VHH binders against DNA primase large subunit PriL (priL). Designs and how they scored, part 11

Target 1, 340 residues: DNA primase large subunit PriL (priL), of Thermoplasma acidophilum (q9hjd1)
Amino acid sequence: MILPDRKQILDRELIRRIADTTISGSGHSDGLSEYASIRKAAFAFVESAVLGDQAYSPIENAELAFIVWILAALDENIITARTIIKARDTVEKQLRLVEHYEDLEEFGSRLGIEISVFGEQIGKDHLYRIGVADFATYASRVTGSKYRLSNQIVREGYVYVDEDVMAKVLREAFVSFMFDTLDQIRKEDAIETIKSVLDDLEKIRESYRKAHNVRMIAGKGDASMFPPCMKEIIKNLESGVNVSHMGRLALASFLHKAGYSEDEIVPYFRNAPDFDENITRYQIKHISGEISGTEYTPPKCETMRSNHLCYMDDDPLCHREWMKHPLTYYEVKRRNRKIR
Key: E = the ipSAE of ESMFold2; O = the ipSAE of OpenDDE; V2 = 0.75 times the mean of E and O plus 0.25 times the DockQ between their complexes.

## First folded at step 4 (VHH)

Design a10 (from a1 with S103T; framework vhh_8k46_1; at its last look DockQ between E and O 0.00; V2 from the best seeds 0.00; counts 0 for: pae O 13.4 > 2, placed apart)
Fold by OpenDDE, look of step 5:
Structure a10 (fold): chain B 340 residues (1-340), chain A 119 residues (1-119)
Amino acid sequence: as target 1 above (340 residues)
Amino acid sequence: AVQLQASGGGFVQPGGSLRLSCAASGFTFSSYAMGWFRQAPGKEREFVSAISSSGGSTYYADSVKGRFTISRDNSKNTVYLQMNSLRAEDTATYYCARDWLGTGWFDYWGQGTQVTVSS
């Protein structure tokens, strides 16, 4: 099980040692130094993430450390996001495999979260206590009613949860930890520290380029560039799910701001149970300012979260501290496509 | 360690009465709601009654309403179940349980006490 250690991750000397290890030969040859193995594993992990490989791959602490520096040196938001998502998923799986509750407590501690076992419990399943603030911060990023604060037992400033919920909370905390740690590393410093592997970084960039060229449809912002919250709303609408008024407003205003015309927006709502084309058009005209005189902007991320419309758990980009608005997400995605 | 010890079960004729007791230890009794459950042979365990930590609120299954009374003495760390007008269908093993933080989810169970109602 990974035990995140910021001090270790930020140990430049360790990272340099890993980077400077010469990997002789193309094969899993018997005799690679520990550092060479770490380096190889780290690169493989990042590459797999870039290629969209979701297969479970255990990560060691030193590998994680080096991955962070690879990401810092690359300084590509999409690669960072994909890699952190993969790491998150790996960590979540590891958390679920923990046999001793003390390991979960330790993991939490490493992330600055105080976790304690609640009561004397018999068996493999334990209940845990976590501070309300921490729960609110991280659980809100997880999709599902089971993870909403309103559905939890709250007492004296603590939330009482099962292992499943705890794992979800901790994985989100891990994501935040990763981004925070990454933000402490300057790109120039990262490049200098791992200068011996710069060619390998370029290979990753190339892999990314190839992978994205296949997926990127040239033109008006492909739905692939939409934030998770908008994608989810669209999915629900397509499925005939009754999306809330706020959700509909958010989507309509988002699409409008993204440059979609009324005729292009209306079809998104066609499968809604209460669909009325006239009303929908009226609403769009209102949102666009044609009728109202005021152009609407989609809600901020905080507003989306408070209205239970946020689904950031599937996208690390949403976990960036500076990510405060769905349109910002869209802009970042668009920018990244233009540069490539 | 949390301990719940139930007592007071026995044989009784239809229409008779029994009083069950459950002695609690290992936790702050006055902070927890308590409940009674029963399990008849071949049947699932079913809820019978619950009482809030303060004793101000009581709950009963429909099958026992008007016949059973739950009470507690926090000074003695004990919860009681007065069972009146007992019927054959009340025959079961009765269990005392602690309500986890007053949520309606019970986390600790005592040993069962047998109640047999027969002519």
Scores: ipSAE 0.000, ipTM 0.229, lowest interface PAE 13.4, mean pLDDT 84
Fold by ESMFold2, look of step 5:
Structure a10 (fold): chain B 340 residues (1-340), chain A 119 residues (1-119)
Amino acid sequence: as target 1 above (340 residues)
Amino acid sequence: AVQLQASGGGFVQPGGSLRLSCAASGFTFSSYAMGWFRQAPGKEREFVSAISSSGGSTYYADSVKGRFTISRDNSKNTVYLQMNSLRAEDTATYYCARDWLGTGWFDYWGQGTQVTVSS
């Protein structure tokens, strides 16, 4: 089962050892090592997340550690989000099955959360207590009035909760833990560390492209599914307001990745005050890889914010801790999922 | 400071040829893709041609394909535009520009050179 351990995840030499493990040179048909099994399970988990596979298969700490390094090396925001969401759902199921309460308390502690079992004193369904600061932090990321502090039993600096609220709070803390840990790994270091399995990374990219293209072709959606940042850029271009180069690049690359053809993208720029059809088509061809050989992605949300292009307003999906990329927003909206 | 200086413009009869040069300084030229743009009087600036940082890939607007050739010499920090079979419609100020971070969006525009094609 998953029991978060940032030191283990960041142990680069352990990760290198897992990545470099090979089948014995003597040709043993069953020359698998523990590390080879961990590596195989980690890649399978990431691929299943990309493909939307709903099969529940728990993973353990070593597999989670290798998954983080796969995500760092891939540096694909949508793959990262889908994988962390799948891991979050695995953790939530795990939390509901814990039989040793000390393990639950340790799980919280490893995420930096004070949680304890406090059964029989407060009420039949309020067996758990969480520090009020931790509850306020993570419960705010869960959709629904049930998870608001004002609707909870609060006594002496603690919030008393049922299993459902406990699991949701801890799963959101786990998401933060994953992103925080992932952010500590430079892409270049991840690529070097797992260099021996880069071919398997490319298999995941191809699976992502197939799954993304199939979903986009069959149901690419409409503008109502676009993130607020893209809707605002579109509005400004249509009204003739000047949009920065970064904003135009972000929109063009977003529309391309969303499955819009060059002929469908060009009209979005027609009303721009400096519109030039030839330069616009060149830019779209460049972004699509027709000229460069490499498809470009829109900037991640952090970059959009630093360039004053983020218009989150009160959009509940944009405010999720795991929402790091405009394409992730679009993919989630296309799946028509209820977001918590 | 980044500097792009276009030259080689002038007066030419229809059907004639000109070769434009753009000398670059203030940045690592060999790391940037480069492009040519033009702006006719009373018209908006339009894309003409682009070339990859190594020179291995080139791109042309439909209006100039087959008549214009872009090239670069990274040892001289210079990009060129060979313009053949010139037409009156090619009359414009021609600008060179560098590609922002390899994304296809140009972030700096040099001083232009005037090309005038008339009978």
Scores: ipSAE 0.000, ipTM 0.368, lowest interface PAE 12.2, mean pLDDT 79
Fold by ESMFold2-Fast, scan of step 4:
Structure a10 (fold): chain B 340 residues (1-340), chain A 119 residues (1-119)
Amino acid sequence: as target 1 above (340 residues)
Amino acid sequence: AVQLQASGGGFVQPGGSLRLSCAASGFTFSSYAMGWFRQAPGKEREFVSAISSSGGSTYYADSVKGRFTISRDNSKNTVYLQMNSLRAEDTATYYCARDWLGTGWFDYWGQGTQVTVSS
């Protein structure tokens, strides 16, 4: 189980030893063998996160510490975000497997959060107590009415929650801990500390660039191949007709996933009555995951229909039983054109 | 209900300074990114600045970069805009706004506070 330890993570000398150690004919699981395993697991974790692999990858504190320095040395916002979110999901799974409530209290303590157990102590019937400020900060980042403050028991500045809610709060606190810890490491210091594994760092950059480039190239095509819903949004923007927030979000996220760059997306919004280039670029950065750490998923056909943004009319492709997503329409049109 | 109360505007000469405040209520302030926008007479609203929920990241329009500083105090549910080296072109009604779920879209707006930079 990952047990956050900022002192261990920021132990530059330990990180250098992990990076620099070359195994020489060891027949035992000593420090040298462990260091090589830690490096291998850490690089594999970051690479899997970059490639979008959601399979559970158990890691320990030493692997987590080395991952932070890999992220600091790479200094790539999307790689960092994807890796920390994968670590978040790993931590949540580990937290849900703990058999003793003291483990959750220790985990919280390491994150600067004081939690206590009250009530039933059998299985999932534990009731945990957390300060209202900490709860408000972290629980509000979790989607769902179950995690809202208004649906909790609040007494004397404390919120009383079950094990599920507490695990969600702790995972979000862990995310903040990771970003805060990463911010304490200078890129130049990280590169110097793990310079012996620069080749492995470049492999991750290559994997990311290849995955990103394939997505960008695969997504590219011309506007004639766009689904009718996206064409209608574009037409309305060009004619100065007001387009809803959901319509603008749908178009921007669609273009981003289709491989359009920020500079290529901005012109689509230029004729909007409320156009502001700075806010448009800020919105695109949120959609791409550059600011938010998570790419926004463009809405599926059902969501477009419920928001009155579906213009399928007589288009046969839109009426196919399996046509569930605007991006699927674009992919089919793009593929058919390239084969011809 | 969500409420955003902007204050601190006024009349100032070119080169002067003003500090705007936006007091938030009706939502968990520390969970939302906040922004400042402005609207000059006869013009559309334009983005000025934004700050992440934690305060760790800030963003500025090119026209105000180096002159304006956005900050927040989550214990007071308040976001601030420190405006230095003010120019006649900064004359506008300034609005604070809440970023909808951190998506770069702003769903609630304050009433606004008037800033006039003129001799």
Scores: ipSAE 0.012, ipTM 0.501, lowest interface PAE 9.0, mean pLDDT 79
ESMFold2 (binder alone), look of step 5: mean pLDDT 80; pTM 0.787

Design a2 (from k9 with Y105F; framework vhh_8k46_1)
Fold by ESMFold2-Fast, scan of step 4:
Structure a2 (fold): chain B 340 residues (1-340), chain A 119 residues (1-119)
Amino acid sequence: as target 1 above (340 residues)
Amino acid sequence: AVQLQASGGGFVQPGGSLRLSCAASGFTFSSYAMGWFRQAPGKEREFVSAISSSGGSTYYADSVKGRFTISRDNSKNTVYLQMNSLRAEDTATYYCARDWLGSGFFDYWGQGTQVTVSS
C-alpha cells in the first residue's frame, strides 16, 4: 500500500541508489534485486499512464518515490498529470482494499487529515468521520452530487461519510501531496540524480509522442476547453492587439502540445499586426523541435503569472491548488467532455 | 537603440556566390540567436537560416541547405550568410533578425539588402 511520505520521496541518496544499482551473477545481495525491480516498475507505471492504460498497477512507496523523480527529470506537464492521476486511481483502489480502519486513519494522518470510524452500533455499514474543513477542501474536486457537502451528515464540525466518499476525499488529498512534493524538486537536480537511466527517460518521451498523436486524432478537443490565459492571448491576437513575445511563445507551444498541427496553429496568428506566415511556420517548427532538435516546453502557471499573462478570474479550476499548468487545465476539460 | 544593418547584396549570375553581413549594435550580441530571412517580389517573407548565440548550432531551410552557410563573429557583433551556387529563385531582399533568446520568435529586424540572380 502507498502511504504518503515526503521525506522518503525527497531522499535523493535513496533515489540515486535505485537509479545506479546493477545486478551481476549469482552471489549478489537481495537489496540489489529490490532496487532494480523498483526502477523497472516505476518506468512501467509512467509508460502505462502515458499510453492511457487504466489497468490497476500495484506500486508501493519506493516505486512512487522514484516515479516523482522521473516526472521531475522529464518536466512534461501532460506526462506529469497523467501519471499523478493514475497514481490517484491506484491509491483509491488500495484504500478500498484495506482490511483495517487503522490503515485509512494512518493514510489520512500522513496528509494532516484526522479520520475516525463512527458507528460501532450500525452493524457492518460503517460511517467515517472527517473534519468539515478537510472535507470541503477535497470533496469539492470530485464530480457528482453524492460528493457534495449538502448530501452528507454534518455534526459539530465533522462530516460523516461512507467508504466510497472517504476514498474519493483521500485520493484528492493525495493528488495535492504529489504536486506539492514534485514542486520541491528542480529539474536539473532530478536529471543529475537519475543520470544513469536517461535512456529510459527517452523511451518514455517517445512513447508519449506516439500516444499523444493518436489521442489527439481520436479526440483533440476544441478552443472552448482552453484555459482563460490562452483564451485571452487568442482574443488579443484576433483583435489585432499587440501580444508580447512570451505570450505568442506560450500560445504556440501550448497549441503544439495540445496536438494542434502547424496548419491549425498558423490561423491563430493571422490578425497580429506584424503577421508573416513563413515566419510563423518557422517559429512553430522551432517550438516543435523539427528545426531545433529539442521541443520547447510551454510555460507553467507560475511563469504565466510572473509575465502578467494569467487571467484566472473566477474560474474554479484555475484556483485548485494542484492546478500548476495551462496544459493540465486543458487535459481536465478535455477528459470531462470526452466522458460525456 | 537596437540596430541591425544588413549589407553585401548585389547582382550575380546563376552559380555565383555572395556573402551577406549583418552588423548589430545596441544590445549584447553574444546573448542572442540570429536569423536570416528573405522576401521575393510579390511573395511572403520566408525563413532562410538561424544560428545559436554561441555559434554551436545552425539551422537551414530545405531550399538552401548545402548551398548557404550561416556564421557569426561575436567579437565583431556580426552575423554572416555565405551564399553559394546561387539560383534565380534566390532573388530577394534579405533581412537579418534578432531571435528572442533562442525561442524562434524575432523581436528586431534589420534593413534588407537586395540580392538579384540573373544572367
Scores: ipSAE 0.006, ipTM 0.430, lowest interface PAE 9.8, mean pLDDT 80

Design a21 (from a1 with R98A; framework vhh_8k46_1)
Fold by ESMFold2-Fast, scan of step 4:
Structure a21 (fold): chain B 340 residues (1-340), chain A 119 residues (1-119)
Amino acid sequence: as target 1 above (340 residues)
Amino acid sequence: AVQLQASGGGFVQPGGSLRLSCAASGFTFSSYAMGWFRQAPGKEREFVSAISSSGGSTYYADSVKGRFTISRDNSKNTVYLQMNSLRAEDTATYYCAADWLGSGWFDYWGQGTQVTVSS
């Protein structure tokens, strides 16, 4: 079972040993075999997440630790989000298989969450107690009326929940733990630490590009799947309202990455007061890399917020801890519509 | 208030040279990529050249590559366009523009300076 352990995950020398082991030759020992197994399972987990494979893949702390360093070295927002979501779902399943309440209390404690259990063991008639602030923070990220504060028992600053609600809250707290831990690793340090497996990292990038391109071509989606920030920019452009440079850049680069052609992007800007088709086409060519040789990446949610272009409203997807990029919103909406 | 003042245009014979200057004020010049665009009478505005905020990267339209050189002096808040081997088809009003991220989406446009290449 996965137990949150930031110190273990950040053990750079352990990660280096896992990366540096080989499974071939006359030098096999139990330790070398174990490290090679961890490395293979970690890469398989990330690749399955990238490909959208929802099959349960049990992993332990060592695999999780190595996965974090793979994500830090790749530094790709969508790969990171998909992998952490798969890890979240793995944790939820493991939490629901726990037979002793002390394991759940330890899991919460490692996340900085104080949990107490009422009754003799985890079961359908037991209630779990969690602080109202922690509940509000994590339960708000779960869709469904069952997970609302108003549907729980609240007394003296604590919320009393059943095991289903507690597993959902803990999985969301685990997501926050993963992103916080990942943020403590510099990309350059991760690349140096797992340098021996750079070829495996490139295979993940290639798998992601193929999966991303196929999904963009086959299921481009429509404007209804766009995040609220992009919808607001489009609405303002359509109504002839002035949109800032960052807003125009954000929309053009977002549409380009979403698979829109130059001819499909231009119409979005026609109602702008300063519209000039040739200048707009030049700007799109520059953003796409046709003129500059370097493709520009659309701004992250953090950049959108700092430029006053973030309109999350009550959209639950925008409030997810792992929601760091407008393109991630779009990909999730496309995927969810296909599954639903 | 952001201002971009283009100057240095004029009349020149084919094969001649001109140096355009664009003086910027009202923003942190060293944080902006700068570009030159031109518009001939009855034609659409076209890209000519651009330079990154640091000056480390330059870009040119195929029609001017090898003849024009863009440069900047961040200490003087000025971008330059050195135009050599001028041709009749270079006749246009030349505009300078500022691009906050080097994204190709120009925020601020200056008043133009007229360049006429004729005998």
Scores: ipSAE 0.005, ipTM 0.389, lowest interface PAE 10.5, mean pLDDT 79

Design a23 (from a1 with S31R; framework vhh_8k46_1)
Fold by ESMFold2-Fast, scan of step 4:
Structure a23 (fold): chain B 340 residues (1-340), chain A 119 residues (1-119)
Amino acid sequence: as target 1 above (340 residues)
Amino acid sequence: AVQLQASGGGFVQPGGSLRLSCAASGFTFSRYAMGWFRQAPGKEREFVSAISSSGGSTYYADSVKGRFTISRDNSKNTVYLQMNSLRAEDTATYYCARDWLGSGWFDYWGQGTQVTVSS
């Protein structure tokens, strides 16, 4: 079971020993084969995450530590996001399998979160207590009404939750812990520390490149004519940067109104870490009005600005007083390049 | 406020059937599309099925097409999932969800109901 330990993860000399382990016929003591096993499991974990494999992969503290240094050395946003999401889900599964409630309390304490067990058993779950500030910080990242503060019992600065809610909150706190820990490692230090396995790092880059190196060209118009707001959303999706639901709606509805078919729109979302083709197709059908009977209205420039999705930069067309809509930008660009 | 209560889960043998129900309250149910999602241990939440606000259109994941049927009763504020020919791989916690602002994005989720298909 993973128990977060930042000091162990940041133990550069331990990471170097894991990286430098070689198999030989004599002179090796207990632990050297363990280092080789940790290294192999860590690379396998990152590789599976890069390929989109969401199957449960049990890892321990030592594997997690080495994974962080692999991510630091690679310094690739999409690889990092996919790997941390897979680790998040692994942690959630492990938290749901704990036999003793004290294990959840220890997990939380290692993340700086105070958790206590209170009340009676509710079916398979026990009632847990967590501070309202910690709950608000992490539960807000979980989709669904069950995880909202308004649907919990709140008393004197504490939120009382079941095992499901607690596991979701702790997995999100673990994600923050991972990114905070990763930020403490410089790329050049990571490369130097694990220099003996740079060939394995290059194999991961090659696997990722082969799986995601398909450039999709949509059938209606040229993407070079898209407004900078839409280009930024596309760039962020391709780079694995988090794109808000409003940003994804803006892009999908823009493409639909620009004449793009469902099959032409889906590829724009394939590099998102949370991509699911069935739900993406359902969302596009809903935006188009096929399901709802009413098309989703693509956002105006004012709406894009209020949602922090407007990137006008030095583009003169975006600064025109009459430029009120991303679709207007696209139409003007298309008209200016058309031969009448 | 918005509430979604899923029920009808349980233990069933392969080839068996179950009917899930999701009772909605706190909003005008007839104006929203509804969906079913599932999450198996160690896996991401996956889309299962969706139904339009009127019930005139239904959508299914390829893995359940022909075996599952989604339906709704707007007079009872309830959406249903009829599951036939159940397989071990259908074992998961099933969640009903409300469409986010009528846009195909799901904003409110039920508490889930566990389905276990095992001999």
Scores: ipSAE 0.005, ipTM 0.433, lowest interface PAE 10.4, mean pLDDT 79

Design a29 (framework vhh_8k46_1)
Fold by ESMFold2-Fast, scan of step 4:
Structure a29 (fold): chain B 340 residues (1-340), chain A 120 residues (1-120)
Amino acid sequence: as target 1 above (340 residues)
Amino acid sequence: AVQLQASGGGFVQPGGSLRLSCAASGFTFSSYAMGWFRQAPGKEREFVSAISSSGGSTYYADSVKGRFTISRDNSKNTVYLQMNSLRAEDTATYYCARDWLTGSGWFDYWGQGTQVTVSS
């Protein structure tokens, strides 16, 4: 069973050793095979969470610690949320399988929650007590009348609960613990610490992007539906005219958000006077977040105007008071399936 | 409360064997790596052996490799150290310890120890 410990999870040098250690021909003498197993299990857990696989995946403290650093390095809100929810459900299953009531006391203690076990002193239906403030904080996140404070036994500032209620409260406290622990790790520090496994990190991003793109492609339009600003940038690139860095960034980030793959974006830049395919692919990966961990947001209409990249002319959609973003223009055209 | 109770020490002649046991209680034993350390009179505590939570991986100090075998029985919450071909320099108090990961160095609970004396 997972027994979280923030100091152990935040042991950066241990995480670095887990990331860096390979089998150098010395077999098991230095723990080399165990570190490789931890890495494999941690990446598999994150990948399964990203793909929506809710099957029980038993992990231990070391896998959980490495998962936290993977999430910090990726710095993707949806990946983080899905992974922590899967971990929450894993923890709940493990808590319900404990043979020793003291395991829940230890688990709570590691989360900063004081829990006491009473066994038969107040009946087998109420084996645990927890402070009312902690109960109120976490139980309020669980749906169902069984988990409401008004339906519990309360005495002298403590709430007396059965194993089911305790498992639900502790799983929610674990979620808060995970987000709080993750917030203590800087993205740049995580990337440096686990840099030896960046290829595995990129595979997670690719899996997520492919799943996301499948959903987006179901409504994907074509270049005829692009806003005038993007059409002008494309026209200038096709004619070999120099386009500013801001213009190139705007087009690449717009196409990425519109559901275009790297291979679909590269052709738009081939006629640029300074075109280099390797540099262009690197820049697209950087914009998409594949190597930077942060997706670049395409500029708003106001930003396009201030950079002299707005070509609204007499286009009716661009002159709407509510038209604030080039991507909004594209979505309106796609939805209508007809050019005005 | 977390408890680790080491036993099985005693007096043995050089070339003899002993099996140490460490009985664990108060936590989910199968979730933790376990280790053995020893401390001879007037010396610092020395790593002897470690075993992963599943029992799938084992590790030994060079001084005991080939002579000592670590094992565990998760159904009995017990870790063992089989000591063969004992030498006078193996004389020490032996401690079992709980670690969250084999080789991590985060040993957060220590047993009371059991004395091993190798002498003619």
Scores: ipSAE 0.000, ipTM 0.339, lowest interface PAE 12.9, mean pLDDT 78

Design a30 (framework vhh_8k46_1)
Fold by ESMFold2-Fast, scan of step 4:
Structure a30 (fold): chain B 340 residues (1-340), chain A 120 residues (1-120)
Amino acid sequence: as target 1 above (340 residues)
Amino acid sequence: AVQLQASGGGFVQPGGSLRLSCAASGFTFSSYAMGWFRQAPGKEREFVSAISSSGGSTYYADSVKGRFTISRDNSKNTVYLQMNSLRAEDTATYYCARDWETGSGWFDYWGQGTQVTVSS
């Protein structure tokens, strides 16, 4: 069973040993090292997630740890989201196979969630007790009226839920744990740590491109697929409303990364009160790396929020825990419409 | 538990027709988009068709557009794939899937497959 363990996942030297271990030597094939098996299973898991295979694939803590470093090194938002969603579903399956409630209590405690069993006092079914704040945080991410707070038993600041609801809450808390853990690993550090398997990372990228036909240049969509944050910036520019420097930078870098050319981007800024075509073209060239030598990275959802540029409103896709980037929103919408 | 049961596959000659069904249970069917995928032996799984939660929007892979029609009956919790003018290259195991959110293109639950064989 997977048990949340941030210290194990962040054990860089253990990850390096897993990556570097090879069975070399003529004539000897008495088996694979444990590390080689973990590495193979981790890459297979990521590849299956990338291909859209949601079938149950049991993994343990060691495989999960190596998967996190693969994701950090790849730094591809769609691959990361799909892999964490597959891990979420794997965890839910394992939680539902638990024979003893103490195992759910341990799983929750590792995520900072206190769980207790009070079935005898509430009824004949074993009901789990969880604080209302923790319930509200994670259950709100689950689709379906069954998982809403209004449909639960609430008494004295606690929510009493059945095994199904508890498994859903814990799987969502696990997703938060995974993204928080990933945020602690720098891409450069991950690449250096698992440099011996960079060829396998490239195979994952190629599998993703072939299976999903997602290419920035060939597969760009239209503005209807843009996330609400980008649509709001465009709306404000079109109406002549002043847009902040960060808002303009966010839109230009988003469009560039989405496959829009300089000539396609410039028209979005024509109605700005301070519009100057030469300055706008210079800024786009700077963002693309044509004159700066380094491509500007489009801002993530957290950066958009901190700059008051996030407009999630009623968009359910924006409210998903794994939705960390405006480009991820766009790629999800574009892939859906490209499948025709 | 969420369950998706695909059926309606079988043997058919080129130019023939088949209708696949996918019966859903364990969730509010009318709130989710549904899709069909297929996988031939030794090949990767490929997208075939998708339908919005209301049935108002449909999507098709280029290889099946004009030949296949996806539909749904929310009162029966069932999604269908009508396959016309079948070709040998349509031979595959066909899977139905639940899109975790309307218009997202992300499928979180997969059904048991149904085999379609097109051969003379």
Scores: ipSAE 0.000, ipTM 0.113, lowest interface PAE 17.7, mean pLDDT 78

